# VH-VL binders against q9usg8r228to453: the designs that were tried, part 14

Target 1, 226 residues: q9usg8r228to453
Amino acid sequence: IPESAEWMNHLLEKVWPLINPEMFSSVADQIEDVMQASIPSFVENVRVASLDQGSHPVRVVSIRSLPSGEASESFSEKQASEAEHKDEPEQQRKQFYNFELCLAYHAKPVEDATSTSARASNLHLRIVFYPGIKGTVGFPLPIWVEIKGFVARIRFRCELMPEVPFLKNVTFSLMGLPELNVSAVPVAEGGVNIFGLPLISKFVNDAISAAANEYVSPKSMTIDLS

## First folded at step 5 (VH-VL)

Design s12 (framework fv_ecleralimab)
Fold by ESMFold2-Fast, scan of step 5:
Structure s12 (fold): chain C 226 residues (1-226), chain A 125 residues (1-125), chain B 107 residues (1-107)
Amino acid sequence: as target 1 above (226 residues)
Amino acid sequence: EVQLVESGGGLVKPGGSLRLSCAASGFTFSNAWMSWVRQAPGKGLEWVGHIKSKTDAGTTDYAAPVKGRFTISRDDSKNTLYLQMNSLKTEDTAVYYCTTEGYDFWTGEYYFDYWGQGTLVTVSS
Amino acid sequence: SYELTQPLSVSVALGQTARITCGGNNIGSKDVHWYQQKPGQAPVLVIYYDSDRPSGIPERFSGSNSGNTATLTISRAQAGDEADYYCQVWDSSSDYVFGGGTKLTVL
């Protein structure tokens, strides 16, 4: 069994509904950019109206510490590093704190799948498609997309600094493409059912996966905190 | 060149104690995670336990068969790893290897990249 | 705890291809490392992260890992390849798991 994270999951259950959805706007914008680049010929535009975490939280399955500093080098990197610094004087060190998180999300079953308020308890996207065929633009088609589940492994490298606040930056990377299950629900704003919901689910799933792939190892993202 | 030299092995009676040492050179010892791996005569490899680097608080983890009886420690000023073995059983008879742990932070998990030549511990009456 | 299963022995004719398997539940989701141990010697890392070779290991050594089975492949087997081979994974909870080992005999 992985290292226990029960106290973190208790904390997440209490704070999850309090998170301001606006904090996810940059993620929503990136998903929108990927979708916009991939829209089919019969769609003129696509917009992510909201990304809302709902009241049902993600779970931390495990937290594991990883070796810091030079010890995190691969066998080949270790050999290369030794060759490069063979006769060089000691250089300024960088100090790291490294760890891995395993996160899992499973949507809570809802009693009425056609109710907007019932669906809002789970992690979801509101997406608007603007259909258009060779210069003809139709009415906007809103859809409700639920995240049914995902599993993600994320590694974090925290660069430490001697000065307050002691944390200079955080670099993260996904350890493989997250397993992701996305489902479009058969309710549109105004009560219009959208034909092709399975194709829309696939389109959205593919777009989120493509966005996530930009952070899959060996790719990474660094957030500067200093 | 990375070198690991184990010492301290020998004959000990059941219920006795023994302390193994591993002298390390050729790398920054204080930053390395270090493991002990053993091999009973004619048998396979078995992980014993490890100690994390100085920068990772130097915490230890042990395999179930040795937990509570064995203690791993390190002296970074001497580049030396230790294995204190207490309440020894005949099942602890093995060659004990000192190993360094390597990994690729972004793509992989732990492996044993450098090994010492081992030191034999025999637990017999 | 997690278990790895290897055949006790594999025989290969000189110049032919040897395949040594390492079985484990969903082992394809783990990184598998392989060690060669010649009689009276310490183990030597020959494959890491499923298929990568350390410097000094011949191209004849290769690896794969999918589903429930990882495989070490030794092409154009030589007398000097005769050894015990061990697979190893890292499991959750800081556990390091070795297979039981496979004795490779080159005929």
Scores: ipSAE 0.005, ipTM 0.481, lowest interface PAE 10.5, mean pLDDT 80

Design s13 (framework fv_ecleralimab)
Fold by ESMFold2-Fast, scan of step 5:
Structure s13 (fold): chain C 226 residues (1-226), chain A 125 residues (1-125), chain B 107 residues (1-107)
Amino acid sequence: as target 1 above (226 residues)
Amino acid sequence: EVQLVESGGGLVKPGGSLRLSCAASGFTFSNAWMSWVRQAPGKGLEWVGHIKSKTDAGTTDYAAPVKGRFTISRDDSKNTLYLQMNSLKTEDTAVYYCTTEGYDFWTGYEYFDYWGQGTLVTVSS
Amino acid sequence: SYELTQPLSVSVALGQTARITCGGNNIGSKDVHWYQQKPGQAPVLVIYYDSDRPSGIPERFSGSNSGNTATLTISRAQAGDEADYYCQVWDSSSDYVFGGGTKLTVL
């Protein structure tokens, strides 16, 4: 239904800027760990200074309900659960609510690419490279990395409970690697060798994809709300 | 216990039509993806087509040999799956099985976990 | 069109181990499912997602999948295991693909 998709996108526009950036710190740490493990020989160190969602939100392309309640456990989970509780017919079954989201992100065009405040309206990373040979501390090279776009399909399994708030946990998983496009831009004009920017963009794109792969089905992440 | 019972098979002439039915019980039919799989006498298994649940848009997909001739539909109020076969050819002669598609929450639908007993369709002059 | 290749027949002595192969290009990146069909009966799922067993399938049935070959292994073969065995994958371009089937004979 078109009406239901539109109200969700209107809600996301209002809520998106209010999300605490610290909620993304674990994702930033994973990206940093992947980059640090893969640094080229001309880089001594790398760190993710920040991951900020900006003010321009993701868009919900579609939302659909998946089988819920007793039909919501995976076949293997259902087999294991039934075997475990075969002798206890009074034991309660888990109750789930399941759904799938298709999300798309497209960065908003920026009037002045040299304006930090204008660029901050889009989803971005600030990363710092330390060029040098092993054992030397090079000067910091700050790079602004804009997420130009992505498409992701995510499944959510919500475990319900009888006590308030009635939601025990949420498990999510990516249904394949997201389509991802990123670009590296210099923080200040003339402060970065422009010949290196395509290599930096590819390096960061590969690192984000590798970090995302940790949540690609059958891998998942569970957030305990109780 | 899951039960699938096919009916409607029989002898039909080339160019004719036939409608198969599959009565389902023992599971929540409205949530299930349903497939038809056929097997010609003495030959292997061949997927014919499937229909998704209403929550998954209720769309249908067909194997190339039957596309444009066969139509799959479902009646969730009666827990029944249908296969409408038109413009039948001698190579459509087979036992037709009604199957449920196995659901794994993270990987989706990929395999056939329950099968009916099958119904024989013979296309012959 | 994606294709799966199985041997036409495999023989095994009573109590020994039977191995039925399923060949496909880069099949190790796909999830392989196996069905058993006895004469005059409907197929029965015996292995799903490469190596998992449905409830009621004996432990002597196991599966593996690597590279270009998936294998169904039946240990301590019994007369009742004599049947046709089919492998199956899902492919984005071909949807559901079955192998040609392998007749297992227990001597």
Scores: ipSAE 0.000, ipTM 0.446, lowest interface PAE 12.1, mean pLDDT 80

Design s14 (framework fv_ecleralimab)
Fold by ESMFold2-Fast, scan of step 5:
Structure s14 (fold): chain C 226 residues (1-226), chain A 125 residues (1-125), chain B 107 residues (1-107)
Amino acid sequence: as target 1 above (226 residues)
Amino acid sequence: EVQLVESGGGLVKPGGSLRLSCAASGFTFSNAWMSWVRQAPGKGLEWVGHIKSKTDAGTTDYAAPVKGRFTISRDDSKNTLYLQMNSLKTEDTAVYYCTTEGYDFWTGDDYFDYWGQGTLVTVSS
Amino acid sequence: SYELTQPLSVSVALGQTARITCGGNNIGSKDVHWYQQKPGQAPVLVIYYDSDRPSGIPERFSGSNSGNTATLTISRAQAGDEADYYCQVWDSSSDYVFGGGTKLTVL
């Protein structure tokens, strides 16, 4: 049974302004680091020039409530918690609101495949390869990489407090690696054609998956709202 | 050790009623989410419904085939789970298992970690 | 309504590796749990959260889950592994969903 989307909208309104503006640059840096560690001998360097979510939004597939308070622990953890805290009043313990969100993204068709502006409406990466032997000054080869789609499951734990705004912090984590479909495509910028190698899509897909693994359970990130 | 013992199964005619019980021991029953899962003879497993702990509002959810006919309840003072079955149909013939639900916030949710031996309910002519 | 598809039966020779699949739309985005049921007995959880083993389950049991297919792998199969195996997920529209079950025969 799906839960109301109202809580999600309120949560996103509160959390969105508090998102570190450098969060996407940090993700891009992680992707770049993975790529640099994996480049073949005929590539001197690789850089992520930008990661842009575009104007086409992600879809919310489902939202579901999870057990709140200490009930959010596994069965064995609940037994351990009960043993440790059996004499404490319930009202003195931390209060949580827990939920899971499933997101899906599908890139929309581009009417003018030669237009970089039209293509930028979809979630994309701009990467620059530097072909050559290590220590050689390779000339830059820019590549446009579109995210064709993804499916991700994210869990959120919201710690509540009695005072306004009633939300002390939010912790979130990916429940497994997202499904991901990436395509490196030839693009034209002012009439200059850029052609990607067939293996670039796989290379980028693997790098993004490895970067995402840094946020996969039991790893998490906490945002303090108080 | 965790132990679940079902009782109350038997032979009943279509349209009849039956009440199953599940006696729990070896864990803090009041904190546990509890489910009923059934298995028709020679067939696979089918979830029937569950009841949440009182801390999680004590709400119930049911599978579509039994919604409106079956009611799940619990008595935390007796460590006992109940399944009240009304308007029984021949397709309700199955072994009914009492099971505990595991929930792990950081690694996923909703698995069945401990199962009773089951009790047979036969609905026939 | 969400559904899971399993093969009806799988045969494996003693000491060889058995693989039991569980198919579902975008199942890789869900947590998959696996149960073993021996004749006349209640089911036993053998894998949870795609690949984790409960205490007491031998290392020979492993799991994976990606795309549209989850797989239970039983290496170095033993006679005692002969059983019915069920996969299970939670889905927002269908709650708890079980696969139809796979009978594993150890030859």
Scores: ipSAE 0.000, ipTM 0.443, lowest interface PAE 12.3, mean pLDDT 77

Design s15 (framework fv_ecleralimab)
Fold by ESMFold2-Fast, scan of step 5:
Structure s15 (fold): chain C 226 residues (1-226), chain A 125 residues (1-125), chain B 107 residues (1-107)
Amino acid sequence: as target 1 above (226 residues)
Amino acid sequence: EVQLVESGGGLVKPGGSLRLSCAASGFTFSNAWMSWVRQAPGKGLEWVGHIKSKTDAGTTDYAAPVKGRFTISRDDSKNTLYLQMNSLKTEDTAVYYCAREGYDFWTGYDYFDYWGQGTLVTVSS
Amino acid sequence: SYELTQPLSVSVALGQTARITCGGNNIGSKDVHWYQQKPGQAPVLVIYYDSDRPSGIPERFSGSNSGNTATLTISRAQAGDEADYYCQVWDSSSDYVFGGGTKLTVL
């Protein structure tokens, strides 16, 4: 699908600056909470210092239109909606436009892999591990985690409104856990690797997958644009 | 257990009419979207049309070959689905299956989780 | 109109793995469902949403869907697996679309 894929990628680049910045803070906090619940006994604390998109964008592989209107609501959701809006006129019924995107991300090769600034061009997290027992704070171990790639299938429900700007909110949900590949390296160049990079990569991958599971259908997230 | 039982099939002449029924049990029929799917002798499955639950406006949609000739209706008090077939053609000869549609939050309904045993409709002179 | 293509027949030896394909333009972006139909019987859902199994369907049945081809895989084939298999998608322009069906023979 040559032309439609190019058009969507162009639109995604234009829409990118409109994405709510707080979305990344919420995701980072959720990843941190999952990691905190999973840390081994010899680690006192773990913190996600930052989650940064970098400069290399995701790519739209495909887009598919889905049934709209009443067909997009479950019986439970429709019943709750009717209870909430039982006194509203028929003409105020919600209108929806639904679609599905298949997104792929592949990290851009960096010209100098030892450069922190060059690595920052790709989607990444900065994570700090604090060794020790609960109640004590050990020497911090900073780790750079780069997202090497992912494939995600995401469904979107757009609630329409007759007034400008015509789009009231957007709800999205993941259609299964994304295919995900991450890589961890020490931030301090020449630093000692105490945990082993493959174990850290798996730990972070599992935490991101668990956090993503909070957005896997039937779970969803709604962004209010009105 | 979910059960769907079709009835009303038989031999009819071209241009004639026939009404099929599907008796449903084992689930809350009034909440379900219901489809008719047919299969000509020795051929594959072909969707005929469906009817949405009353909660989802009770609207109907039809495949192009039957649009304007077939009408789907339901009686939730009797847990029964109907297919009224008018202006029948020889190419309408098939086993007609009643099927329940599965529910997905985002798409609504788009697959068939339970099927009846089917009823044969033969359109010939 | 959207169209799905299946091979007319596939043969597999007892205990071996059978693969039945369903071809469609960008079918990997659609949700594919699979039905098993034995002679004189109604179809039975065996895989839905590309790879999910309904309760009661053996783990030998699995599915995949990418690019232009969806595949139903039946490992450790048994005599009781002989049937016609149909793939099905929903398309906004064509509504419910079925493949032509594949007859599986277990030798």
Scores: ipSAE 0.000, ipTM 0.439, lowest interface PAE 11.9, mean pLDDT 79

Design s16 (framework fv_ecleralimab)
Fold by ESMFold2-Fast, scan of step 5:
Structure s16 (fold): chain C 226 residues (1-226), chain A 125 residues (1-125), chain B 107 residues (1-107)
Amino acid sequence: as target 1 above (226 residues)
Amino acid sequence: EVQLVESGGGLVKPGGSLRLSCAASGFTFSNAWMSWVRQAPGKGLEWVGHIKSKTDAGTTDYAAPVKGRFTISRDDSKNTLYLQMNSLKTEDTAVYYCAREPYDFWTGYDYFDYWGQGTLVTVSS
Amino acid sequence: SYELTQPLSVSVALGQTARITCGGNNIGSKDVHWYQQKPGQAPVLVIYYDSDRPSGIPERFSGSNSGNTATLTISRAQAGDEADYYCQVWDSSSDYVFGGGTKLTVL
C-alpha cells in the first residue's frame, strides 16, 4: 500500500492555477522539436503556440522515501562502497535525501466543447499546423490538444549541505514512460481537416512520449541550487 | 556470500499468532530495505510487506490482505528481520520468503535480488 | 487494482527458443522484473528493469517490454531451464504485483 498524500493534494488545488505557464516553455519547445522532425509530407511546419496547465490540478497518488545516506548508489555500487569508502573522511561524503512521487492527472469533463473558456480548465496544448509542400508556407490550421490523463512515476535525489539553504541540488528522473492519453479537437471554423483527429492525437501523443523519454531513467536532470 | 535464513514457521490454528525471523549475513543489513513475500502451496508469489532502512525512517508498508494483522520489524544489532502474524486465517497458509530490495536511484529498487529458502506456515484447525 | 497475466504453461523443444509473456495495461511504461523458481527452491532473479541480467545469469536469457506485453526470451533452451517463471512490477495503486506464473517444460 503506498503512502497517502491527501494534504499535498489540498495544497495543489489552491496553488495549481497560480503557476506561470512560462515555466513549461522548455517542455513545449522540446515537444515542438520532436513534432517538426516527424511532420508528414503534406505539412510544411508545426508550432506549439502554448502549453497551459489550466485550473484542474494534477494529483499526488503517493510519496515514498527511498534509501538515503552518503552514497545512495546502485546495488552494485553500494556493495563496492561498503568495502572501499569506510576509510574516507566523513566531511567529504555526500548526503542525500531521496524520494519517489507518483502523479496522476484526469481531465475534468467539459459540458461545452466549443467553449475556449471551458476547455482551458484542463491541461492542454495549442498546436498550429501549416499544410503544404515543405519550404512553402501554408494556411495555418489550429488544433486544440487536451491531455485527458497521465500517470507518471518520478524519483528525486536531493543533495544536502550543512549551510543554509541546506539543499545543494535536486536530480530527477522518470521511472518509465508516463501513461498518457491525449485528445485533439480542431479549432478551425469550417476548415479542411486532412489529418483526421485520431492521427493528430497519435502524432501528438508520440511527440510528448519522445520528449519525456529524454528524462526517463537512466537519463536525468539536475538543478543546482547553490 | 549474501544469505537470508528464515525460521519460526509451523502449524497454527485459525485466529492464532506466529512470529517469523530472517537472519541476514554477507551485506550491511542496516542499509537494506527488506520484504516478506509468500507463496501458498501450488500457487504464485504474493508480496506481504516491507520495512525501510533506519536511515529512511524505518517505515513499513503492507499488502491489503494482511494490513492491520501483520507487523514487520527489524533489529539491526542482530541483523534480523521479523514478521509478527496475528489473527491468522487459513488463507495465510504459505511458504514465507525473506527478500532484499536493492537501491538504485537511476533504475529503481522495486525488485528482489536475494531470497531466503522460505519457511512454511500452515493455518489449520 | 493492477493485474499481470501470464500463460499457465509454455513448452519448448530442447535447443529452441522459449517466449514467456506478461500482459498488463500499458506495462511498457512500467519496469518489469523476472524470477525463475525451480521445484522446492527459492525464486532467483533472472531479468530486472525489462532487459538487464544479474551477474551469473547466462546471455541466452533476455527480456523486452513494449505496449501491453513484456516478454522473457530463453534462447537455446536446456533441460535445466524447466521452472516456473514470474513477472513482477511496481504499481502506485497496487504496490508490488506478481504475475500468476508460467510453467516452462523443455521437451
Scores: ipSAE 0.000, ipTM 0.428, lowest interface PAE 14.9, mean pLDDT 79

Design s17 (framework fv_ecleralimab)
Fold by ESMFold2-Fast, scan of step 5:
Structure s17 (fold): chain C 226 residues (1-226), chain A 125 residues (1-125), chain B 107 residues (1-107)
Amino acid sequence: as target 1 above (226 residues)
Amino acid sequence: EVQLVESGGGLVKPGGSLRLSCAASGFTFSNAWMSWVRQAPGKGLEWVGHIKSKTDAGTTDYAAPVKGRFTISRDDSKNTLYLQMNSLKTEDTAVYYCARESYDFWTGTDYFDYWGQGTLVTVSS
Amino acid sequence: SYELTQPLSVSVALGQTARITCGGNNIGSKDVHWYQQKPGQAPVLVIYYDSDRPSGIPERFSGSNSGNTATLTISRAQAGDEADYYCQVWDSSSDYVFGGGTKLTVL
């Protein structure tokens, strides 16, 4: 186990519960879009009500520095950059800092799986299914989906700038599909459910994997911090 | 055309020192992370150490068997990588390869896309 | 320390498919790279990032990686494929790790 990742894990334990769930709204929307595109004929609609991180944090397994500066550019990107910025002053050229994180998550066992409080300690989704024929109003069926675990490798490319805060933007990409395990349970104890929970778990697992595939290398997402 | 050419190998007695050089051409050497990989006669490949580009602080990392004895350095003005080997042991007998680490961010930087021809270092009396 | 295990040797007849394995704990979560080394020559990258081929490497070379085993597959084997093959990963505790190598003999 690398010593350098320990301080990151201590920081994550303290800040994890403080993260505003609204920061995950774009991810929740993408998962919902994938689910809506793949619902079976006997389901009229599906909605992701929330994606909440809980109080149990992800763990940083490792962090590694990658080549930075101009070394981070591929040959084709360097050629394009040279043509684009042939006459630009040196100070206007892009500078990068690059690193890779390996993240692991393992949910804590809950003694009472029907307890909302105990269940909410783990990373989870609240999903509402509307059974029925398309064009017919379906009765809402709420489902609690717990993320039992995942392993993900994420690369980050940080564009630096000379002015405070010195970080212009961050681009990230997944290095392959995350290993993912989810579990679906009904919201109400002893609730009647026309779907098999293993079928719902597989459906949600496949939807999250498909949504994650939109960020798998060479695809990426950039967050502008300037 | 990317080329890496090693030199400086030879016969050295145990406890002796030797400096290897690797002349690079066909790419922007100053931006590349460079590794040394060795291969004992009839044995497999073993990573020795690497040096980062100067924009990445020019830091070095070494495999456990060579830590404290070997030093990697670079001269970007000459497009040359160096391996200074001190306190040589018979176990250090190997062909030493200079290798370029990939700098393509999205495909990874953890593999060696180009290798030199190697230079033989024999540690024996 | 992280360790990669390869068979010492594999034999294949001309025109048949050779498979060389690389075993490692949870290796499917790592990026696996493969090198070919002919007698008296430097290693040459033949597969990177589990399954990608560098320019100039024939389509007969392919790779896969899942669970605890990565595999280099050489279809329609030719006499010129006879060489030592090494798998390689990066590991946070061990940096660059190579397998012991597999000698491929083409009969």
Scores: ipSAE 0.005, ipTM 0.481, lowest interface PAE 10.1, mean pLDDT 80

Design s18 (framework fv_ecleralimab)
Fold by ESMFold2-Fast, scan of step 5:
Structure s18 (fold): chain C 226 residues (1-226), chain A 125 residues (1-125), chain B 107 residues (1-107)
Amino acid sequence: as target 1 above (226 residues)
Amino acid sequence: EVQLVESGGGLVKPGGSLRLSCAASGFTFSNAWMSWVRQAPGKGLEWVGHIKSKTDAGTTDYAAPVKGRFTISRDDSKNTLYLQMNSLKTEDTAVYYCARDLYDFWTGYDAFDYWGQGTLVTVSS
Amino acid sequence: SYELTQPLSVSVALGQTARITCGGNNIGSKDVHWYQQKPGQAPVLVIYYDSDRPSGIPERFSGSNSGNTATLTISRAQAGDEADYYCQVWDSSSDYVFGGGTKLTVL
């Protein structure tokens, strides 16, 4: 059963703009790798120049506590862990705190669409396409990609440790592919071809979804805090 | 190579008590969540309760019809699961199966991957 | 309390495809497991987590789950497939819930 998340949303509003964008570098790299693998023959290269969270935060729709303590490993992981630590005291075994979050993001309307500063208030990617036949490097085409919204369900497994700060690592996994809506806009005014924008938006949407699939259960990512 | 063998079934009068045992082999019993599932003659399967592994705090959960009357316990040193049944009723008449829970943290949903052959409990006057 | 609904019986001709349904409110958001039980024997897990097969279960057994209906499909049915089949889910309010069972007859 989900619990109230009002207090967490107040915290997110205060800390969201303070998050170092470098925390998203792994996600940006995976999106770039997926796009690079999927580029059409008339594009030589693609680069994710940045992934920036902006000032408008995600919202926690719900938070749900999961079995904690030593109840956090899959059955196969528990068997492997038991075999590895068969000669160790129980007190030396891993301790966990576990929870599930449902997150939603909805971009704020941009009052001045020509302002890059106003546009940067929302979660966005800056992508550079290099057109050309393989072996020929073309002139870079910068594209601004705004994340219009998403809904994601994420499980977190926090490994505890006895010494300060008491948190050794955090493992997370997506409980299914996020719902995602993105919008692509050329950075330069007066672009030559407007028919390409919906195709670019779809290409980026598909790439982000494919990159997210690398974190969909049973796949996970661990962040080491110790 | 997993084996589960139930024992202790028999005929009991209403209001009586009975203790079932399940001997497990072929896997690391102490790491497994274990369930009891019953089946009344000619009827379908009904979950009775389970006990979590010692590493998962060894807590128990029970189906509403048996809560307060039945107690599940385990002895990891003997690889044995137990079901203590008290205040038995005629509607408790069933074949009782011992089953291993396939619990996975990331999926969060339990299946029963191995079952014993069952032991018959008959509650009649 | 959460409830699963199965047809009481399904008939299939030898070599044809049998489909056994399991109905439940928003069952597509749950993971469905399927068990085969032959007379006088313990149940055997044949499909878990909607569509996965345990080792030793033939490829002709498959599963799907969407909306309000989960389906166990047995292609190229054999005489040895005659059994009762049960679907099962976990629900936060009811813990483990089994369907009423479907008797499969191979003609």
Scores: ipSAE 0.000, ipTM 0.452, lowest interface PAE 11.5, mean pLDDT 79

